# Designs tried in a protein design chat: VH-VL binders against Probable pyridoxal 5'-phosphate synthase subunit pdx2 (pdx2). Part 1

Every score and structure here is a prediction.

Target 1, 248 residues: Probable pyridoxal 5'-phosphate synthase subunit pdx2 (pdx2), of Dictyostelium discoideum (Social amoeba) (q54j48)
Amino acid sequence: MEELIEENNIKIGVLALQGGFKEHVEMVKSIKHCFSECENKYKYSIIVQEVKSVSDIKKLNPHGIILPGGESTSMAIIASSNNDGENIFTFLKEYIKQGNFIWGTCAGSIMLSNNVDGQKVGGQSLIGGLDVLISRNYFGRQIDSFETKINLNLKFSKNNNNSILLENFEAIFIRAPAILDVIDKENVEIIGEYIVTKKDGTKEKVITAVKQNNIIASVFHPELTNDNRFHQYFVQLVLNNHLIKIKI
Positions, changes and structure headers below are counted from each chain's first letter, unless a header gives other numbers; Kabat numbers aren't used for antibody chains.
ipSAE, averaged over its two directions, is called F for ESMFold2-Fast, E for ESMFold2 and O for OpenDDE. V2 adds 0.75 times the mean of E and O to 0.25 times the DockQ between the complexes of E and O.
[cut] marks letters that were taken out.
The coordinates of atoms that the task and the answers printed are left out; those that the model quotes come from them. Centres of patches stay.

## First folded at step 10 (VH-VL; from e1 with heavy chain S103D)

Design e2
Fold by ESMFold2, look of step 12:
Structure e2 (fold): chain C 248 residues (1-248), chain A 121 residues (1-121), chain B 112 residues (1-112)
Amino acid sequence: as target 1 above (248 residues)
Amino acid sequence: QVQLVQSGSELKKPGASVKVSCKASGYTFTSYAMNWVRQAPGQGLEWMGWIRTYTGNPTYADDFTGRFVFSLDTSVSTAYLQISSLKAEDTAVYYCARVDYWDYSGYLDYWGQGTLVTVSS
Amino acid sequence: DIVMTQSPDSLAVSLGERATINCKSSQSVLYSSNNKNYLAWYQQKPGQPPKLLIYWASTRESGVPDRFSGSGSGTDFTLTISSLQAEDVAVYYCQQYYSYPTFGQGTKLEIK
């Protein structure tokens, strides 16, 4: 007899308040396969939807959420103005604490950070949870946007036996932040780096992507490229987590 | 060559204030954070905190979150430590020291000569 | 905060002999993501500011004589002076920069 194939539906929400949410949706839809950690033992499908409110998130009940780039102050204002009377950022704080996966890109990575360099008193509200120091608009101080090739060390577990190196990944930086410090080195894993050559010829190494357990952050825009491998990475993390939870 | 030159020693009464300067030369001032380190007479080294010279944003160690204020004047490549409401226990040598940022944190690669602040009745 | 404990508090070593100073951190200062130990050693001669000797646990700063070496990983670190010279009389400090910096209490090195 044919083995009954267990289907695992992976539901991804893309926060559609401001910024590049449509591009993220298209990138997730373009995923044909996950990384080899599944070894094709499981049949799965990916359901991706834009979410604009706590009600939308609850209806979808996603296993993971993507926070797109854009203007972080505008996102915070829109997040507090929803029909359900619930602040989306407050809901997402709890969503993260419960072990659900979240990935912030560019402005989304700022909103997930516990420490923002140059944060003004009375500044925008943050979701938090990621124990790094992030500098807003770090790359935009030199040039508004640029593209470059970077290496990404994709981390799936803390024992590092499951890391995958993506070489020459196209990274697009648009007024992008940079992660300057890792505050909690016990829990934050570095995925991506970039060496900046400053005007005086000296060099500075900054972090462009990290993972802290169920929180992923990247400062570049993978959704604006033709390379969906970072989106594959996020979906794989969500799938792995889902499979663990349904076995308990 | 990198140099950090601090202001001269100070003799103060309790309750007064003092402002120690640290003038940097030989490198781009705004490319490195400036640290302050205290050493009481005959004692070890105590990190007080740092200030990011590009943004002017300070970070203070827990014991230094009150009367101690870091500031900058980037036009003259100078960092300042101000201590208000001086106490006898503030008697120490105060050093500025530069952080060499590589791999997301750093060690103190260049130090000022130190400024002795003496607080005596 | 990460507590750095040095041993011994002081030692006396004959000229030309080996001096060994130990430093123990209350938690690991090895960052697995980059495989680096966030540990430095400083020398402070009488009446002078501290001077950087070693960073990343084992890398000598430019201009530091090769008789100075650092070793260790994780929580246990050692500064070794392979052939003690008269000018090496100083207090030596270890320092972690894995989190907000903290220093060991210092080790006073004297000529016996």
Scores: ipSAE 0.303, ipTM 0.729, lowest interface PAE 4.5, mean pLDDT 86
Fold by OpenDDE, look of step 10:
Structure e2 (fold): chain C 248 residues (1-248), chain A 121 residues (1-121), chain B 112 residues (1-112)
Amino acid sequence: as target 1 above (248 residues)
Amino acid sequence: QVQLVQSGSELKKPGASVKVSCKASGYTFTSYAMNWVRQAPGQGLEWMGWIRTYTGNPTYADDFTGRFVFSLDTSVSTAYLQISSLKAEDTAVYYCARVDYWDYSGYLDYWGQGTLVTVSS
Amino acid sequence: DIVMTQSPDSLAVSLGERATINCKSSQSVLYSSNNKNYLAWYQQKPGQPPKLLIYWASTRESGVPDRFSGSGSGTDFTLTISSLQAEDVAVYYCQQYYSYPTFGQGTKLEIK
């Protein structure tokens, strides 16, 4: 019997300025009330809404926020200009510090990264918090977009050997960034890697997704597929954290 | 080479609809957003909005909501602008233009040749 | 929306002379994180679509003659043609893409 616990309701905000925010919303909506084929004791409901301002976020009071990919710089600028008096990025920085969950996809991952390759030394991240080195448009102009299969190791806890390996996960890359290195290897968990074949035939391993505490980043676009398992992963992380907070 | 080729001139009556096409070639269509820009006779350029070619998600400028619809046929790398309930003031040249929004840029590097839409009774 | 204002509206310059077109944005289009100005210049000749000349305020598009240059930062920008040629007769537009794109009203450049 599936039982919904009101206290376990999860609210997810999707920053709806630029990028695939609609697709993310649809993916979250498609999530069933159970991640592990409904074997979990606790069932939850998901509320997902688009948020465009600090006021929207405050009103929703989400447990997690998704930062869509695409036009990261433009997103930041537009968000800053259209905000209801409060800088949304400043807000999100605090939001992260408070331990709330954020997931950045593609451009979103760049915004969360403390170090961006090719930027001037001392350049400030829009949001920051993720101790990785990320390269913008790693694949360059030669490969604008591509689809491939990647493996993802979904870790739900640092202390728990509870991980789910997703093999041959469909991943869509659109002039994608790449995580080149993890700066804080103690706290940043690698979720996925991919071997890139360069133009000269050499191969290089890049990181496709990471988790650092309440910050998740992926350089691919799961929202553009029909596979909502990564979204489920994010929601499950949010749920787990919420359950801990409510002492259930 | 990158090319954007638009459909030919249109003459319409008020109240009618028009659909302008913009066929892209020479690049990965879904990796760049397609913009639409209006230019009334003797007037400047007006950004109408853009459409994300991978997702089909359009964004409209404030002045171009309602009667203006962006759409795609990715199978033929073509973007479309549909204008319904045409008005005389819709008389203009309409341009499609590419933007590399994934490279965090917003300048329009390639333009179609333009499509003149004339609305006259 | 960021409003772009060009000056002058029209300009007549003798062949071989310098042409200067100014563009002002209602707010800064300089992004502090990358120190780039989100400003482009276009040339539009009669009966033709606009052609990209300059992006990032000062970077020339490929194939654009060296006599064209862009300068400025923040809210004030300038397009300069160092030595006007006959083929340079056109309307020039500035465009910001810091936020949703907006264009200046255009400057008509003619030969004196």
Scores: ipSAE 0.029, ipTM 0.534, lowest interface PAE 5.4, mean pLDDT 86

## First folded at step 15 (VH-VL; from g3 with heavy chain A33Y Y54D)

Design k2
Fold by ESMFold2, look of step 16:
Structure k2 (fold): chain C 248 residues (1-248), chain A 121 residues (1-121), chain B 112 residues (1-112)
Amino acid sequence: as target 1 above (248 residues)
Amino acid sequence: QVQLVQSGSELKKPGASVKVSCKASGYTFTSYYMNWVRQAPGQGLEWMGWIRTDTGNPYYADDFTGRFVFSLDTSVSTAYLQISSLKAEDTAVYYCARVDTWDYSGYLDYWGQGTLVTVSS
Amino acid sequence: DIVMTQSPDSLAVSLGERATINCKSSQSVLYSSNNKNYLAWYQQKPGQPPKLLIYWASTRESGVPDRFSGSGSGTDFTLTISSLQAEDVAVYYCQQYYSWYTFGQGTKLEIK
């Protein structure tokens, strides 16, 4: 039986407290079609807005939120100001628990992690939810920024055997953190890795991007490239989740 | 010698609270996370969660959110389990057990002797 | 959640004979990134806390007698006691640490 085709509006919030939020907004705006492999099967539009407060998030009612890179301590301080009478990080913790999608880049990935190397009792506030061990200053210990090409194995669901390989993706690292280990191997999928050759010739594997259900984290900056495919990946995940919810 | 020495048995009424201690010695306290494991009479082992001894950040298994609180006093290398609003179902032996942070493994190499908490009429 | 199921629930084995305890996980605990099985075995004697016997499915903890061995991979694991001794009377638990922690229900080992 034929059904009337309905348009799906996908709403993306970009947290605009500090850091590279404008670049993320422009990257999402550059997505004119759905992810290439499913373009012809889905009818949707993308709405992207900066959000600066719990009030902004509630008004937009986004299906997914991007946490930009920047300075994580400054973001935590601004989030706890209660400018709108609510702590943004506390709200986002519940947002994640409700199954809404969130993606943190660089400092955003630190804020989503449950386990941060070198974090002391009484240290800065985190949103949490991601069961990895992340090193806040792994690459930044050398006070260094670099660019390299990496492969990304995009994962769409835990029970889905399909994945999509993005070869030679330009990854920009700016004093970036590194994911040292996965603590919950059932639920955390590795999307990106990088092999570092140390000065003594030994090799070390570093994880650069992961997915844990509705939480995506990357330590590199895709928003600073001309390649919007990682942003399209996030939007596709949000769309897939939305389509499941409206059918129920 | 690595040792985990727990506080003595407790007899409590429903609705009361209890605080079990686990004092560590013979190793660097902050190099191992502390786990809590419950064993009800005649039953198997049930993992309750852990607390990071380097940060004080706890993680609770799903069934142990709310009434169960993990805490530390690093000055005396001691971990604590507090249970509030005690129920008869909380009657069990409570173990502390450590896990190595170095390779981020989950096997529990040293265990405390256990603390029996009995909740009765 | 990963469910760990042991078999049998109890067994009686003659002194000096081989005892075999099985443990099945509801999904694989073999992590392809490092090719390790995140599986441990514990022994709990009456009135005592559990004691670690084996980790990484087959590595004996220091001080554990050679008669204890672990084998298996993926979802199916076995603890073997090659020549049962009187002091081996205990409940044995397997535990996965692939995704947080869960224990099997235990296997009670007796002599007879």
Scores: ipSAE 0.006, ipTM 0.584, lowest interface PAE 9.9, mean pLDDT 84
Fold by OpenDDE, look of step 16:
Structure k2 (fold): chain C 248 residues (1-248), chain A 121 residues (1-121), chain B 112 residues (1-112)
Amino acid sequence: as target 1 above (248 residues)
Amino acid sequence: QVQLVQSGSELKKPGASVKVSCKASGYTFTSYYMNWVRQAPGQGLEWMGWIRTDTGNPYYADDFTGRFVFSLDTSVSTAYLQISSLKAEDTAVYYCARVDTWDYSGYLDYWGQGTLVTVSS
Amino acid sequence: DIVMTQSPDSLAVSLGERATINCKSSQSVLYSSNNKNYLAWYQQKPGQPPKLLIYWASTRESGVPDRFSGSGSGTDFTLTISSLQAEDVAVYYCQQYYSWYTFGQGTKLEIK
C-alpha cells in the first residue's frame, strides 16, 4: 500500500531559469481539485519543484515539466546548456519521447514547436515535438501586450465527450507568439483560438493553445492570473497518464 | 452556524420518482462538496456519491448509477437528489453531508437531518 | 473497494465502564505523503443523523467529550469511551475516506 501511495504522487517540475517560474509553482500549489474528480479511487498529492538543471530534473524525476515564458527563458536555457555537461534541450527531447508531459508557455511554446515562422524550412527547433507553425512575437508585431478573454476547450481524452469548455478565460499576452497553423491536423488538438483585429482593421484567427499527445503549448500566461484551471488541466493530464501507466 | 436542512418525508409508489432537497446555510456553499448517504431501515450507512458545488460535477458510487441524479441550485445553496423508477429497496433515509475538500480532508463534518423516502404499493 | 469491518456488532457496557470498538480496513488507509490515517468515527443516535466524533483516526471533533478517543494506524483502529455515559447509547460507525468512502457495518452500544 505504501508503494501504491508513493506512485500516486504527481511530481511537476518547473524550469526555473528565467520567466514566471515562481508564478507557475504557486499556481500548481494552489490546485485543490480535479476537473473529473480525480478519476482514480486513491488519494494523491501534487509535488511541485523548481528545476534549474538536468541534474535537478533527474533528481525530481517529474511526471510533467512546465517551461515558463519569456524570450529570456530560451536564452537562459541556451546559456545553461553551454555550461553544463549535459544539454538540457537534448534531455527534454528525450523526456518528451519517453511520454512524459511537458507544457510550454509563451517562449516555452516556441521551443516545443517544430516549425517557427521565419526559420528556414526544415530548421531544427530547440526542443521540438509539436507539429505546429508558430510565429515569434506575433502580438508584439501587431499590437502591444494585452489582456483579454478567450475560450478554451480542455480535452482530457480523444473522446470529445470528455472535455471542459472554459468560457471567458482571462488570458494575458506579453509580446506573445501565436500559433498560425496546425501541421498535423489529425493529432494536434486545438485548445483555444482568438480573433485578432490588426491595426489595419483586418481580422485574423490565431491559435492560442494546443495539445499533441503529451505536449501542451499556450501562447498566453495563465500563471499571471488568479485562475489556475489551465494548471489544473495540465496536472490532471499528467495524473491520468500516470495512473494509466501504473494501472491504478 | 452551519446547517443542512433537508426536505420532508416522501411516500411514493414503485416506478415513481422523488426529489430530495438539501439546503445549506452558515457557510460558503461552493467551498464544500455535498455528499449523499443512504441508510435503509435498520441498516448501516452507504455512501452514494458527491457533487461538486463549484462545478456541478457529480460522482456516483458504483451501486448508485443510473436512477440517481445529483443536482444543484447554487442560487439558493441547495443540493438535490433525484431517484427515478423507485423500487421498494429504495426505502431509506437519505442524508446530505458536506465535505471539506481542502487538503483532501474527506470526512463528513456536517449532516442534514435526513429524509425518509418510503416506497410502497 | 476498501472494506471496513467493525467488531463487535453490538456490546453492552455498564455505566462508568470502558467501551471499546474495533475497526479493521481491508487495506491500509494510511497515506504516506502526509502520514495521516484517513479514518473517521461517527456516532448515530436513534432518529438522528450521524455525528462526526473522530477524524484522522485520533483527532476529536470540536465539542466531542474527552472520554472519546481514537487510536490505531494502517488497518486497525479503535474507538474508546473511557467512562460510558447514558447519552453514549448509539450506533457507532467507522469510515475510511482514503479511497472514496466506505463505512463499517456499525456497532450498537448499549448500557448493561
Scores: ipSAE 0.000, ipTM 0.505, lowest interface PAE 14.3, mean pLDDT 87

## First folded at step 16 (VH-VL; from k2 with heavy chain V99R, light chain R60L)

Design m3
Fold by OpenDDE, look of step 16:
Structure m3 (fold): chain C 248 residues (1-248), chain A 121 residues (1-121), chain B 112 residues (1-112)
Amino acid sequence: as target 1 above (248 residues)
Amino acid sequence: QVQLVQSGSELKKPGASVKVSCKASGYTFTSYYMNWVRQAPGQGLEWMGWIRTDTGNPYYADDFTGRFVFSLDTSVSTAYLQISSLKAEDTAVYYCARRDTWDYSGYLDYWGQGTLVTVSS
Amino acid sequence: DIVMTQSPDSLAVSLGERATINCKSSQSVLYSSNNKNYLAWYQQKPGQPPKLLIYWASTLESGVPDRFSGSGSGTDFTLTISSLQAEDVAVYYCQQYYSWYTFGQGTKLEIK
């Protein structure tokens, strides 16, 4: 395998306004292996950097962005947009449209969703792009915060020809949202599900993570665990896309 | 036995408001979405939206934003549809119908008897 | 939005004969993840609310006579009444719940 080439480096930005952005950075830094299709002729390195503004993002020019979770994150972004010359939400919308990868966790997943439970149709998503119905603070109404084991089907292609099943993945939910339904079932892939036992004893199945093209969303916080495999998944997707673009 | 019983027919003038009730019985009220469906005279069925009975969170279809409000009184297992600023075109039978939340199913298995709302000057 | 189109708009069938109603969706309502068709059929008699007959394209709702059946997959679906009874006079609707909710325009079934 050839030596690392600077121009082949994968750059990941982590939005660092609020939330567990530091933990995400550390998770990305800890990545040492690929899931699949990494036996390439060329070696790649991963560069991860915190970004706080559109200017930062432009300077880094990342191949993927992680959008950390926390209700305060959304507020912080809104506040920053009022003070900065360029609205970060508008920028991220275009960033997604250009085919760049984005991963939203918790509140980040809400921001990426086109449909939010409890809101009227037409309530504009902050960023949008993900054709799901997501409920804010779904688990906050049930069990506030909790840890559990979930299964994740990591899909690297639409045809499911290349997928990894992670069984018993540690998932941390903090007043977490939940994806209630997939609206575009043709293009949205379910990565994980969880069966919720409600207070009345009835059960409901909710979606914990999804992928739609270059958009990934998870309602749990993998960055708060010692398991970086979901971060590996995200970086792998970014890498695969990058390799296609450079025709390697 | 699952039952959805709706309030009686309403006659209103344009600009007025109406509130239709749907009382559920025979099942756990908070375990199912409550949907609203409109049917104009001699016309087909139109899905208006739903309300989650456990959270009270509504979702409105595109054509039913603004003047339409879904609400609940869980203490009496009742869902409500309020229409404000009524128009002649709002004349229709309004149905409540429950939906199971399992496996993202969307079929409506039980329906209220319907409430006719007539808007005329 | 997925558009549902039924055919015919109206149908007259003799008692004891087979009635067939078709429904087409503007896009597939088959979900690859579970291989289910998100399609339901309803019966609405005059002055009554709709009644669920079939869900998942071919599953008969409890209490519905077995003369009713649903078939099809993807974009083309069919409701069949094997032997028409007098009480089957109604308007029938197909519904997709693949992406939100849309109904067909309805098919009025009468006795010839």
Scores: ipSAE 0.573, ipTM 0.833, lowest interface PAE 1.4, mean pLDDT 91
Fold by ESMFold2, look of step 16:
Structure m3 (fold): chain C 248 residues (1-248), chain A 121 residues (1-121), chain B 112 residues (1-112)
Amino acid sequence: as target 1 above (248 residues)
Amino acid sequence: QVQLVQSGSELKKPGASVKVSCKASGYTFTSYYMNWVRQAPGQGLEWMGWIRTDTGNPYYADDFTGRFVFSLDTSVSTAYLQISSLKAEDTAVYYCARRDTWDYSGYLDYWGQGTLVTVSS
Amino acid sequence: DIVMTQSPDSLAVSLGERATINCKSSQSVLYSSNNKNYLAWYQQKPGQPPKLLIYWASTLESGVPDRFSGSGSGTDFTLTISSLQAEDVAVYYCQQYYSWYTFGQGTKLEIK
């Protein structure tokens, strides 16, 4: 079915508690077109705003939210001390359960994970929902920051023929975590990997980006590059989800 | 040659504690996770969890989140299982087993000889 | 939680004959991202620790005799011993490593 849909507003919230939220806003603003041909059939505009409270999120009513990188413990503390009387992480748990899209980068990916390696009793509160095991500062133990080229296998749905391989994507790692294992292999798709060669020549494959339905996580910082294709990917997922909802 | 050599059998009374050791050789200890597996007399195998040998961070299977503690001494390439407040039901052979780490999940490629812990009054 | 169910519980086979042990998982252990079955087989001889025989459902571990083979995919898996030897008397376990770890209950193999 072909139909022209006027003035579709795709609303993206960027959680502005700590970290690189401004860079994410600028990357979303830089998007001029999406991956799929649907832009030729549908008109849409992208509205992106920083959100700092549950009230901000409710006013924007976003179709998707980006959780920027930064220090995850600091963000959890700020989220629980918000003066609007609601814990942002508690709200985001429900936001995810309602089928809304969320993408966590670096510290944001830690906050979305169900299992954090080495987590202590009384430690950082998590949003959860992503059924992986993640290790904080995995790459930072060796080198504080580095850049390398990785391949990203972008999939839009499990039965979507429009999967896209991004070869040699410049991935910036800053005190980055790594996903050590996928717990729910039925529902979690691997987007990105990295091979660590240990001192003894032993190799270990770690995961740098995943998708679990409406939850996207990446451990690197695409917002610090000149390549907005990962942001395009997230916005396309949000747009596709919106278009499905209005058709049914 | 990869070897995992465990400490000898233990006879304990209920309420006591035991610490089983698993000394690794023939490979880089910190490059592979160490797992613990329990086998009660005449029963099958039961996975207890693992420990990351590079960080010392443990993961415990649900039934083992209480009285069971995994630890390491990397200076002697040794993993430990400590069981506190021993109960008769803890009577079992306890195995250490190495996890392959090449892919995201691994199978248990090398096993220790097992340590029999008997809890009897 | 993924339950691994083996059949039969006990099996007696004549020397030189074919032995077949089945393992069924309560859900698929095939990961679409890498197209691998997260299934291993172990042999435990009397008085010995388990020994890895097969991983990724069908890959034979180094040093394991070629009379052992693994087959199956998804939820249904088979360990086959093409010509039974006296030293093959053991309990055999399947194990999934798809979502954490669980073992089958074991299959005791004896000489008929």
Scores: ipSAE 0.634, ipTM 0.828, lowest interface PAE 1.4, mean pLDDT 87

